# Designs tried in a protein design chat: VHH binders against Protein SUPPRESSOR OF NIM1 1 (SON1). Part 1

No score or structure here was measured in a lab: all are predicted.

Target 1, 370 residues: Protein SUPPRESSOR OF NIM1 1 (SON1), of Arabidopsis thaliana (Mouse-ear cress) (q8ll17)
Amino acid sequence: MALPWELEEDILSRLPPISLVRFRTVSKHWNSLFNDKTFINNHLSRSRPEFIILTNSKIYSVDIIDHNNIDPTIRLHEIPTYDIHSRGTDLNRTIINTCDEFLFYNYRYWDNMTALWNPWLRQVRWIEYANQEFCVFGLGYDNSRPEKVYKILGHLFCHGKVLRDQKVVIYECASDSLRFIDRPEDDDWPITETAKRSNVSLNGNLYWFGCSNYENDEYYIRIFDFSTEDFKPFCLLPCQMSHSTDELVLAVYKGDRFSLLKQCSVTREIGVWVTKERISNDNGNGGEGVEWLKLMTLSKPNLPKLFGTVSYFIYGKTLYMCNGDDETALACIYIVREDVCKKFQIGSGNINCRHCVYTPNLLSLPLFIG
Structure headers, positions and changes below count from the first letter of each chain, unless a header shows other numbers; antibody chains are not in Kabat numbers.
ipSAE, averaged over its two directions, is called F for ESMFold2-Fast, E for ESMFold2 and O for OpenDDE. V2 adds 0.75 times the mean of E and O to 0.25 times the DockQ between the complexes of E and O.
[cut] stands for letters that were removed.
The coordinates of atoms that the task and the answers printed are left out; those that the model quotes come from them. Centres of patches stay.

## First folded at step 1 (VHH)

Design a1 (framework vhh_8k46_1)
Fold by ESMFold2-Fast, scan of step 1:
Structure a1 (fold): chain B 370 residues (1-370), chain A 122 residues (1-122)
Amino acid sequence: as target 1 above (370 residues)
Amino acid sequence: AVQLQASGGGFVQPGGSLRLSCAASGFTFSDYAMGWFRQAPGKEREFVSAISGSGGSTYYADSVKGRFTISRDNSKNTVYLQMNSLRAEDTATYYCAAEGYYDDSEYLFDYWGQGTQVTVSS
């Protein structure tokens, strides 16, 4: 007896994208289902985040084995790079992050070539610039329009000037046009390599940490709004710094909210907060309605000292972190909850500090028309 | 590990010429932009020149434009700075640098070599 289509659809929406992609050629019905917006959205809502890790020549997705068991393990799954890496094999010069459920891939400062990539569908969209001096900060889109109009935020590289003195530029993908925008006059606008690696994409906008007063360790969340093309404060943090050396990490939670991780540099205690409500376009107008809830506090004796680029996600009651080891600086995966604290060192060679969180999905890449 | 070894400095009279070299190892040289910076006694480091990984694009500080030429030989993993019409104000320790993503560098260069001293005096 065949399963009801509704039950079959529910089961299929819970399978990994790689399994679903393999079966697109098996059934015309399943191929139609995998292109259905409701199915695609239901699959995305059920998809577990994964770490994407860049080495010198390869890209890996980190699979968590037996994540509900007392003895979870990891497995590295190589993501083919033949579609995205025709320029060489050295990935040390790569920025990898996400924009609107796609991998955002930027290869070089001088050879400005940016990609949106869905590795599970084997879809890649390259954006090439005539101006070789354009340095990419991040990708977003105008979320006030029904069709997504993608734009790249960056600056023109101007030799003899410090990074903060360079002109801010928007590149609009559909019109193949560059325009200058006025940079903020405040001293706390960070257009740094750290912000390039750690900015967070949500609802087409970019978010990162700003500092209003470094003497008082006053931090807030900063937004670049691609619909209005301006920099502004978004919201206050739910916590205070205990030491100037404490680690703060921003992430997306459940696809439509923020999470914030803070580690005390002295005790290594980790606190995690999440926003109570979805982040919406209304919240972009000042963040006054943003309320935070403390989700967990972790005081395990074997917690790592977090530094540099930190990636993390929360799934169920478990915190997953990717960061360098204190001794070796090699990438490690940490799996932490009340009954489990596991550390997995990745690789036996030169693994760079480039990693991000990615949620596998069935979404097709946008079409850029010039 | 990235290693950069600068050489070719020395003493020269005003109007003279020197050629600096920077030998690189530990990375895929042709994939990285290279730059030259200098630091005079009591002053901050300043940008001098940069060259893209392919060698297709070059950039110069206004103070050296028309006098200095940057070039690279990707087969030898070496970047060069040809300095002509040298002036007393060109006296400095010269550093080569490779671009990187790991540090928040104000000039977008985060791998630095050992310096080579250039002294222009009569």
Scores: ipSAE 0.000, ipTM 0.243, lowest interface PAE 13.2, mean pLDDT 74

Design a10 (framework vhh_6qgx_2)
Fold by ESMFold2-Fast, scan of step 1:
Structure a10 (fold): chain B 370 residues (1-370), chain A 123 residues (1-123)
Amino acid sequence: as target 1 above (370 residues)
Amino acid sequence: QVQLVESGGGLVQAGGSLRLSCAASGFTFDDYAMAWFRRAPGKEREFVAAITWSGDSTFYTDSVKGRFTISRDHAKNTVSLQMNSLRPEDTAVYYCAASEDYYSGTYPEFDYWGQGTRVTVSA
């Protein structure tokens, strides 16, 4: 397996200066180290999350330099796309998210292709299907089996139909088959347009915000369980909406918990909550008794007005957010802590600014058997 | 602040025509796909038409294909919907929407929405 120069530079930069000369000549021994499960897990636990930015032609990783300094800076590092490049340089028809510490890439054009991708190890696993009307919601796997059986949840697009009336389907990678999935009661919408932008993957399942049709502005977390192939409520939120236009964003926290961000649309005050304990792997029964802890409240005058797709992560005592600028709609990174809110423009005429949170790692991609 | 302002709605008889316009401000219009959605009384919003950021591709719901035409004017930061051969079932509030993430063959996702303009088609 080839090791990307970016990952080699990251690892070497962490070595004491006295060791750099010795290790520069021993690249083959690094391959053995990178296959050690203890090293892989220790590296992941020390790895800081990063923003991945998709423009219409390139993919970037956002490097935040001097993150402990009051005046941090950012650098964009291009991620080579030849591993995932299928039909030219136009990325306007791509979706990027994460599944199980890997990037989830979906190219939506004539030959609909999905990939699970580790860009740092230069590994890609393609899931191929030919249905042009298949709208991907997310990727998951059956976590009740030792061999991860990957499945894609989505819709068959029907022109002239509202989202609720679209046919919900699951594509099973191993059997190359589509199946229709039963929907909940008529008064409970399993998938919304908002959920397509804000769903998260944890322990092979997908999670997003649900809302009651009878109780305006009352939200909860829903789950799609890939082992039982059904939709159900998972847990209640720790907060109430102040206004119907408030922003809610769900994320994974420290690999095994949830984080929730809420912004008041009027005051721009941001609250962040995390689940107190690890999310149970009881395949949908573990959401009962979930306790939340409020991690921070941010009331700075210069907070951004969040809208559309919002990516964020917590590292140390700092909130990092990626969102469009309210005035220009260009992609921006916001770094917020008790002392300061800093804004960095990362886009200059981006036509398709998509982003997600990714933690660089040394995990090898699973084999898709089909 | 992002703002989408619709205009051109009104009362028209079946078989007639209307032109809707949407004026966009507060974002880089040329970087966004634009769309029209509608909501009939007592029903949910449905997709009507979309145009890519470049104007090179247009998409329509089956019930309006051949009758409606979407277009955009980059100099004026406007998107328009020319509605011909109107039917009573076209009666709805029409909404302008903008998205960075419009994809061919998928249900379009839109980040910004206008307040809507009412279209009433009489029998």
Scores: ipSAE 0.000, ipTM 0.165, lowest interface PAE 18.4, mean pLDDT 73

Design a11 (framework vhh_3k1k_2)
Fold by ESMFold2-Fast, scan of step 1:
Structure a11 (fold): chain B 370 residues (1-370), chain A 122 residues (1-122)
Amino acid sequence: as target 1 above (370 residues)
Amino acid sequence: QVQLVESGGALVQPGGSLRLSCAASGFTFSDYWMRWYRQAPGKEREWVAGISSGGDYTSYEDSVKGRFTISRDDARNTVYLQMNSLKPEDTAVYYCAADLSEYWGEGYFDYWGQGTQVTVSS
C-alpha cells in the first residue's frame, strides 16, 4: 500500500533539495510532484535561510542545527566552484548576492559574463554581454510581464573619468541590446560599489540605501524599477542614526517584506525592524504606504561590533548574523536569542568578508535567450 | 600593479599633530573614494575618515570630528589625513583604502595598503 498523497507531499516538502532530486529518477509519480509549482512553493516556504560564505579559495554553505536542550551547532558544506567559474579560483574579485531565490555571481569591476546559480540543483545560467567593458551593478526583471525577462543594470567604466561622468546602462538579456539610462535630475551618481554588493533584490527590482543629507546622516531606501527603468526614492527608515558610524543593513524578510538592522557603534545595541505588509512598487511613493514594526532590541554585553558588509536573517525568534572578525579577519556566525549569544568562527578570511543569505529551493533557473 | 603605500606614522605626545599620506599607483585614482581606517591592539578595525571622488564630500567618525581633516591631491595620486589634538586613544595602525563606494563605514575595499603605526604617549 502506497502512502496517501497528502502525507507523501508533506514529507517530501520537508526534505533537502538534493534528496528530492534523487527521487525524480525513481518514480514518475514523484517526478510529476517535483514539477508541480504548488509543491515547489510549499517546499520553499518551509526552507530555512542559510549563509553562503566566500573565502579566498572556497565557497561554503552554512547549515545551522538547533536541537532542543543542546547548544546550536553549525555544519559547513563546501560548494564546488567548477560550476560557476572556469577562469580560475580568484574569489577575491567575486561578489555574491541574490536575485529572487537564486544566487547572483559577479565580479567587482567588469567581466564579459555574470551568472544566476542554484547550487542545490547544480544549475548555472551564464549571461554574456558581448565582451563590453561593463561594470555590473545588479540583475532584475520587468515584473509587469508574465515572463521574467532579465536585465542587467550597470555602467560602462571609462578610465580617467570621475564617477559622476560614467554612463549608466541597461543590458537586456533577451534582445542582446545595451541602452543608456538617464540619471536623476540632480545628476548624482546613484550606483556605488557598496550598493553593488549590499543591494536587495525583491520582486524583480533592486533596493539600497540612499542618503539625503550626509551632515545629519539622513538615510532612506531607494529603488531601481526595472519596469520603468528609473531611480526613485522608495521609503523612509523606521529609525534615526545615533552616530555616523552606526551600521545599517537591509534584508528580505519572509520572501516578500523588508527587514532593517541597525547597530549603535558606541553601545553595540542592535535594533531590528520589519515591514508589516508585503512590499510592492505601489507601497512606496515617499514612504506613505510602508509601515514598520520594531521586532527586537538586543543589548547583550558580548554582541560583536558589526563592520562593513553584514548578512543576517531572522528565523523563529532567533537573529542569525554573519560578520567578519576585525582582529582575526575570520568570518563569524552569530546566533542571538534572549538567553543565547553564540559565536562560531569559519575559515581564514581577509579584510574583505563576502557572504550572503540564501534559501535552498527547487526552482529551476530562468531561460536566457542566446 | 595596484599599490597603496601609507607613510607618516610616528610616536607623538598627547596634543600633538601628525600628517599621514597614502600614495596610490596602478589604478585611476581620481575615480575612487579614499578612506582611512585604524586598528588598535585588542580592538576592532574602525573607519576614521572618507573623501569622495572629486573631493566634494568628506565624512568623519564622531570621535575625530573637528580634530582630523582628510584631503586629496589627484595630480599626485595621494590622499592625506591631518591629525590634530592627538589623544592616547588615537594609537593604532592606520590603513588607506580605495573603492568606488560613497557609503561611509563600509569595510569592503577594492584596494588597501599595509598600514602605518601611530603611537600617542607621553
Scores: ipSAE 0.000, ipTM 0.181, lowest interface PAE 17.6, mean pLDDT 73

Design a12 (framework vhh_8k46_1)
Fold by ESMFold2-Fast, scan of step 1:
Structure a12 (fold): chain B 370 residues (1-370), chain A 123 residues (1-123)
Amino acid sequence: as target 1 above (370 residues)
Amino acid sequence: AVQLQASGGGFVQPGGSLRLSCAASGRTFSSYDMGWFRQAPGKEREFVSAISRSGGSTYYADSVKGRFTISRDNSKNTVYLQMNSLRAEDTATYYCAAEEFYTYDDSDSYDYWGQGTQVTVSS
């Protein structure tokens, strides 16, 4: 007997995007299903986050195999780089992050190019700008409009100037235009004063750590709103620094919330908090009344000393981290919960690994209209 | 914000040693990764060595591996570069730099730079 359509749809919505992309060539029905907005959204809601690792020569997706939570292991899947290598880009000079469920790929040298990329659909949208002095901080969009107007926040380098003395600029993708914006009066440019390597895109806005008192290491979350093109405080943190060298990492949780990871630099103890409510850009929400819930405290003997770029996500009751090994600087995946602390080394002789968290999906890239 | 002052340069014969110091002012020194770069007359600035904010990870250019050692003392807000077995090609102005974000070997990612200290290796 043939399988009912409803049951078939439910099964397919649980499969990895690579399997679904292969199936689109097999059946007109399945190809139609994979272009259905409801199916795409249901698949995204069931998709588990994964790490994307950039080595000097290849890009990998890290598949975490957890057979009934007994003994987790990892599998590296090479992501074809044909779409990005068609531009002749060097992976050694590449920054990888996410924006709007897409990979955000930034190559800062030569042509100073940025891309929005869905590797599973093999879709890429290149943003080319001729100014080699332009340093990208992050990508966002005007979320007050039904069509998304993508913009890049960054600065222009000037030789002999410190970063906070550089000019802050917005690049608008549709109009291919750079414009200057005023620096915040209530805070310094965040990358010069916080030393916390966490910026995240959520609902079209960029979020990072600001510092209200450098003497006492008092941090908060700051927002750049791409609709109003201004910098402002967003919310307070649920924790306080024990040492100035403590690590703070901001991430997106369940697609619509924040998570916060703090590591004590002395004990290596990790705390993880999540926001209780969805983060929204409604006039009534503005970050006021954000409540945090402490999700876990981890005090394992084998916890890494986190440094530099830290990528992490929470799935179920497990913390997954990607960071360099403190002794070797080789990229490692850490899988941590109450009964488990597993370390998997990735990379060999390459200490310049870039990484981010990505949730595989079937979303088509936007058109840059202008 | 951090301000950097490099010192300890001078004249040395091939095979000799020098110790460079980079003194930082500011309340966030221990929050920065630190690097040493050098620039010889008529040449581009090149990476020499870097040290993580904790001091646990160190990085070296291939040309200096086994000869140079980077270290830091966060209690003194200072980073050091011990230079052994110096060669004529090590002659350059040496700059210390503080990085908050991005890469250890990318000079463009470093936000704060010292004034430099001249090292001359000649017989």
Scores: ipSAE 0.000, ipTM 0.155, lowest interface PAE 17.2, mean pLDDT 75

Design a2 (framework vhh_brivekimig_d4)
Fold by ESMFold2-Fast, scan of step 1:
Parts: structure tokens; C-alpha cells; sequence
Structure a2 (fold): chain B 370 residues (1-370), chain A 124 residues (1-124)
């Protein structure tokens, strides 16, 4: 029997995008529903984050089954690479992150190609740029405009120069133009290798850790603002480094806030903080207006030593992390809460592990990125 | 102080072979992936090959696969590039590069490049 339409819509909004994509071929009614803005937004609000993991030749989504006080487990779902296969034949040579609600894909070795990708809808939008010396840092857009105009932040390699003497550039997709931008005063290297892997996209801008004093390990969150095309401080951290080797990881929390993870390198104790209010253009600049709340402190004998690229998200009272195993260099998923500390190895061993956090969704890519 | 010194270049005819060496000092060599990068006259830098710190994993540019072999001797802090079946298109200054971190084991063409390089010329 047919269900009432309102109940049918409510049930469908809770299903994974891969299931919904399959249903589009079954009914004109369901295909129309999946193009409805209210349904799309309702589905996004109910969608849980997942890890996306890149191996040498395959991309996986990690489904975490952690319900009803049952012992948690994981399932790997292969994401087809048909949409990107011809552009990236070696996935270890790629950057994967997010911009807006889309995957941001960059082929690392000068193939002049960057993409926004919705793998569940099988939509991809390529951004081509002609300069082979252009190293991509991240993607953003001018959030002061009603239509998103995408820009790529990066740098050019300068022959015969040390790394810190590289020129910072912005590529504007709509005009197919490169512009040089000034580095911040007294900042020789605002874009580090660490920042290239650990930058966070929110509301069209990029955020990462800056350091105001390396001798005293004084860190802050900095922003590149794509509307004004400049670097500036955004806010102070809620915590202090215990050791120079401590790990700091920035992430998006609940789609509109930040979370911060800090691990003590000696004890392996993890602290997690979140911003109390949503992040907007008018809060937290210069360390003002941003308040942090400590969500958890985790102190367990079996906690991993975090290193390199770390992806994590918080759901309920549980911390989910993706990182390499410090003994084997295999990609691992860690599920940690008060009564649980579990580790799951991903079968592909890799020193060059690529991963990010992605929230599956039904949002269509814009027809044009530039 | 990180120092990299390349050697082994020269003039060869098409089809010839050369072996390049890079002597590294100032860091724990076995802890870092290493790469070879070349710059042809009038062109930008092009990544050629990378090798993991342990030597277990290697990567090659499509233009050199099957012809070049990267290797390392961690006991001597030395990186090598064996180049076979050389073509005129392989003519370039060749540089070795240290990768900053393990998860960036493949050179991004954004590296400290103050070394002299070693010149390879493939001509008749």
C-alpha cells in the first residue's frame, strides 16, 4: 500500500544518498522529491558525517555502526571513481577535502586540474588553470555575493628561491585570471605544508593554524577571506600547548561551528573544544566574540599517537578519528568514548594516507564554477 | 642545516645511460621520502620520481616509467637515479629534494631548492 506523502518524505529523508540515487530510476514522484529544496535541506540536516579514504586506486566511504550500546563496527563502501578516473590515475597523488558541502579534489602533480565533486549524485565540476607552477592550497568563494564565484588560493614556485620566498596567488575562476596577493606583514610563510593538509573550509573562507610565537608555541586560528582577498587573525585557541610536539586539529562542527582537538604528545590525552555559537563574518576576528566550550577529555591507555593528517568528527558523546597507525602506518579508524576505545585497520597500508570528513548530501553542484 | 649535493650528470647520446647521485646531510636521511625533480631549459620544474624513507615504495612520472629507477642507500645517506634509454627530452638540470613530512611523500614542486643540481644533456 501507498504511504501518506508526508510520512513517505520523512522516511526517505533519513536514507543514505546511495539508496536515494537508486530510487530516482523507480518513480517520477521520487525523482521530483529529490530535486525539492525542502527535502534536500531536510536530508542534509539528518545526514551523519563519514570518513572518505583514498587508497592507491580506490576511494572508500566508511560507514560506522554504533547504535543502542552495541559493540561498534565499520563497513567500507567503495565510491566509484568513474567521474574522476581519467583525471587522477594515482589517488595517492591527490588532495581530498571539502568546500561548502562538496568534495574538493586536486591532483597534486601539476595536471592543472581541481574539481568540486558530489560522488552520490555523480556530479563533477572541473576547474582548469594553465599555469604548471601553480600549487593549490584551497578553494573558496566570495560569500558577500548572491552567486558563488569560486577562487583558488595557492602559490607559484620561484626558481632558485627558498620555499618561504614563493609568491602567493589567487586564481579567479570566472575571469580565468591569476593575481598576486601580498603576504601578511612579518609573516614569511603563511601557507605551510601542514596548513595545506589541515585547512578547513567554512562559509566560503579558509581557516588554519597560525603561530604568533614559535619559541613559546603560541597558536591561533587564521583566515583567508576570499571577499577581501587577505590573510588575517580570526580567533584565539581555548587551550595552550603542553609540548611543542602536541597535535592540534581543526574541524567543522555541526556544519556551522568549529571544533578543535588537541593531543598531549607525552600522555596522549585528548581534549576537544567546540565554539558555542555559529561562525559568521562578524564574530571572532582578532580573538573577539568567539567562545569555546570543552566537550570532552579522553585519557585512556590505548589512545593512538596522532601524527600527520588527522580527520575526526564528533557524534553524540563519541569521538571518531581517522589516522595512520604509528607502528604499521596503516590507515585506522578509532572510536573513542567513556566506555569504548576501538581501533579498526583499513586493509591498504600507506604512509601517504589521504582522508577527510564528508557529510553525504543531495545538493547539486552549480552549473558553472567560473 | 640541510644540504643536498647532486652529481653524475653529463653529455650522452640518445639511448645512453647515466646514474645520478645525491649526497644528503643535516637531517636523519632514513626518516624522509626523497624525490628527483628536473628543469629543462626555458621550462618550469617537473617531478621525476620519489622513494619512501625505507625504500619500499617508489613512484615515477609517466614520461620516465620503465626507463628510470630510483633507489637509496640509507647507510650512506645517498639517493640515486639510474637513467636508461635516455631521450633528448630528458635534457635538464636534475635536483634532489627532501619531502617535509611523511604524508607528503610525493614532491609538490614547492621545496627548498638552493642546491646546484646536476646537468644532463642528451644530444647527438
Amino acid sequence: as target 1 above (370 residues)
Amino acid sequence: EVQLVESGGGVVQPGGSLRLSCAASGFTFSDYAMSWVRQAPGKGPEWVSSISGSGSDTLYADSVKGRFTISRDNSKNTLYLQMNSLRPEDTALYYCAKDLEYYDSSGEYAFDYSSQGTLVTVSS
Scores: ipSAE 0.000, ipTM 0.162, lowest interface PAE 16.6, mean pLDDT 74

Design a3 (framework vhh_8dlx_2)
Fold by ESMFold2-Fast, scan of step 1:
Structure a3 (fold): chain B 370 residues (1-370), chain A 123 residues (1-123)
Amino acid sequence: as target 1 above (370 residues)
Amino acid sequence: EVQLVESGGGVVQPGRSLRLSCAASGFTFSSYAMHWVRQAPGKGLEWIGNIYYSGSTFYNPSLKSLVTISRDDSTNTLYLQMNSLRAEDTAIYYCARDEGYFDWDDSYGMDVWGKGTLVTVSS
């Protein structure tokens, strides 16, 4: 039986995208609703972030059940890999990250292919490179234009040269063209090993940690602006490193801000900061005006020692983290707030478990030529 | 001085097997993942596979049934075993060091390469 339209829209906007996609084939009314921009945006605003976990053979999303109660649980949901496997791609050789609302999927090394993917809509957009020496760093777009112009930042691999000596390039998806980007300074590495692991996409630009002095552990946030095609400092950090081995992780907060997580490597104390205001295209131009708020300090004996790839998000008053167990190196989900500290083991002996944070959505992939 | 030196290449008949070696020096070999990459005449680089410090191996799916990668950390040596060689396997074979950390594999780049060893498959 049909519900009043207002109740139907409210209920449907809270359902997972996989359920909504199934309903599109049932009713012309629901198909029209799911193509409505207002509905799509309302659904996205109510959607909770999830962890996407890559094992050697399967991709999972981590659903958090009863997240508001003191005994939350998790459910693993397998994401079909039909769209990805049709290209002969082995999951063992893939990198998974995000570009805004889409999964960014990269086949590592010389059989190099990149994709934007909405797994819930079963939409994939492959980008294939003529140059097999092109090493992908990240995807962005020109946010100054009404239509998004997608570009890939990377480098051309040259035999006998270390990473800092490689040629930095932009690949423009629409024109299938490659061009060189000027390097800013000899004493500053624009693309680092840490940045390959920890870069984040927001409003079409890429952000990661730069280091102004390795001897003093002086870090800042660096931006690559895809509209101007340049590297520049974005803002200072709200905290100082206690030890060179401290863990720093950058993430997107509430879709339009940053969060920063720092763990002291000795005490395991975790601090979390968020930007007070929305990040905009103008914030990088002044180098100032980004104000941070300390959201939480967690100082509990049972906190994990974070290492390698760390994924996290904040929802409500709770910190969710994905990292290896500090004794077994198996992938674990940690759910932490004042009244809750829970650990869930995901892995069963996979050292190469890869993961990222993804917010499920009904957005269609952009139309561009790869 | 960090170095990788490949050996074991040469002329081999179709259908035969061949084992390549890569001798590493100047770094703690046991702490790094290692890769094999090849380049056929007039073609680009093709990734063959890698082996992690733990001994876990990952292969190019198009080559998985034909190759085995192994390592001997006591002699700082990386191996590539190739079976059922075909004319299209004619290439220069390179070993390369993964630029990543040794606890978790979160790097995809290669920072040190050997000079390569030529394998020619002909009747």
Scores: ipSAE 0.000, ipTM 0.188, lowest interface PAE 15.1, mean pLDDT 74

Design a4 (framework vhh_6qgx_2)
Fold by ESMFold2-Fast, scan of step 1:
Structure a4 (fold): chain B 370 residues (1-370), chain A 124 residues (1-124)
Amino acid sequence: as target 1 above (370 residues)
Amino acid sequence: QVQLVESGGGLVQAGGSLRLSCAASGRTFSDYAMAWFRRAPGKEREFVAAISWSGGSTFYTDSVKGRFTISRDHAKNTVSLQMNSLRPEDTAVYYCAADSYWEDYDEASEYDYWGQGTRVTVSA
């Protein structure tokens, strides 16, 4: 029996991608629906963020059950790695992040390969470099064009030079070519550990923390614009550092905004801000177009001491964080509400867990050379 | 977690040589990039040298380039710093550091694991 099309679409848009992938073979109508841009976008808008955790041997998606309960539980789902292993990739040598709703998979140190990956659709696109000296910083695209053409921002190693003296390079995926770009005149180097771990991709551009005054720990959000291929200031922060060791983490919020998390390294107090409006190509312009709202302040005796790479997202009134345990450095999920902080240890005790925030989706990988 | 123990420090005359060693214990040593930092009396901690997880890439601060050599021995689970043509300005406590994420090899704040240090004194 046939359901009204609107009701059918509404029900299907709420199902996880793995269920939808299984159903594609059942009906030509459903397969057509799952390739419809409007359906794909509606499904994405209703999809909840999840942590992806990469250990030395396995990859997990973290599902948080009963978000509306005072005692939510977590469930680990192992993500098949055969898509990634097909290229002989060693999990011990890789990092995981996101770019444009896809997982961004990169070898650590020196390697000639990166990948964009949709694990639920089992699609992977490898980018291979001829130059073994190329170190990837991040992936983006020219957002002034309707067709997404991906480019990688990075640097080339010069033997015996410190990182600040390396040459900045764009790798253009479509042409399989490297070219040099000018470094900014202002020396934002060195940037502290807390400022560098949170580079994010939004609307085709890369964003991270720049420093305007090293002596006073004055930070701002910096952009690399892939359409103009230049570095520029984007906006000011809604807060200031209390100590140089404070943790600052930038994240994407609700797909089109920024979220900022700051932890005082001494008190462990956490503040979270979000941008009031959607980030667009002309937002910021030196900080003038971006308004921030303070979403929460958390000050509890059992908050973790954040260090290294921190992943987080907000859902409802709850802060979800992934970070190492402050005593063991083992990967943990922290679920923080105003009244309580709960800690859940993840995996088999590997200290080299890498992680990111990922929103499961039905988006097909772009066509680019790799 | 990785434990790091430095050795090989001491007193040496200007123009002399010393070899520092860092013994690593614990899990996943082969996954770590390793570095040497130093702190001179009354100064901040500064980068000296770094070596990748594979040992295939090495980096040095300009003031020690051509005089110091960093090396890795996976069989002995050690990282060594061979210091030649030592100068009074090289007088410092030398620290071994390990990091599982290799982004900013010359930033002390990027390293998760540290030894307690070994003292090097270069006399005029």
Scores: ipSAE 0.000, ipTM 0.199, lowest interface PAE 14.7, mean pLDDT 73

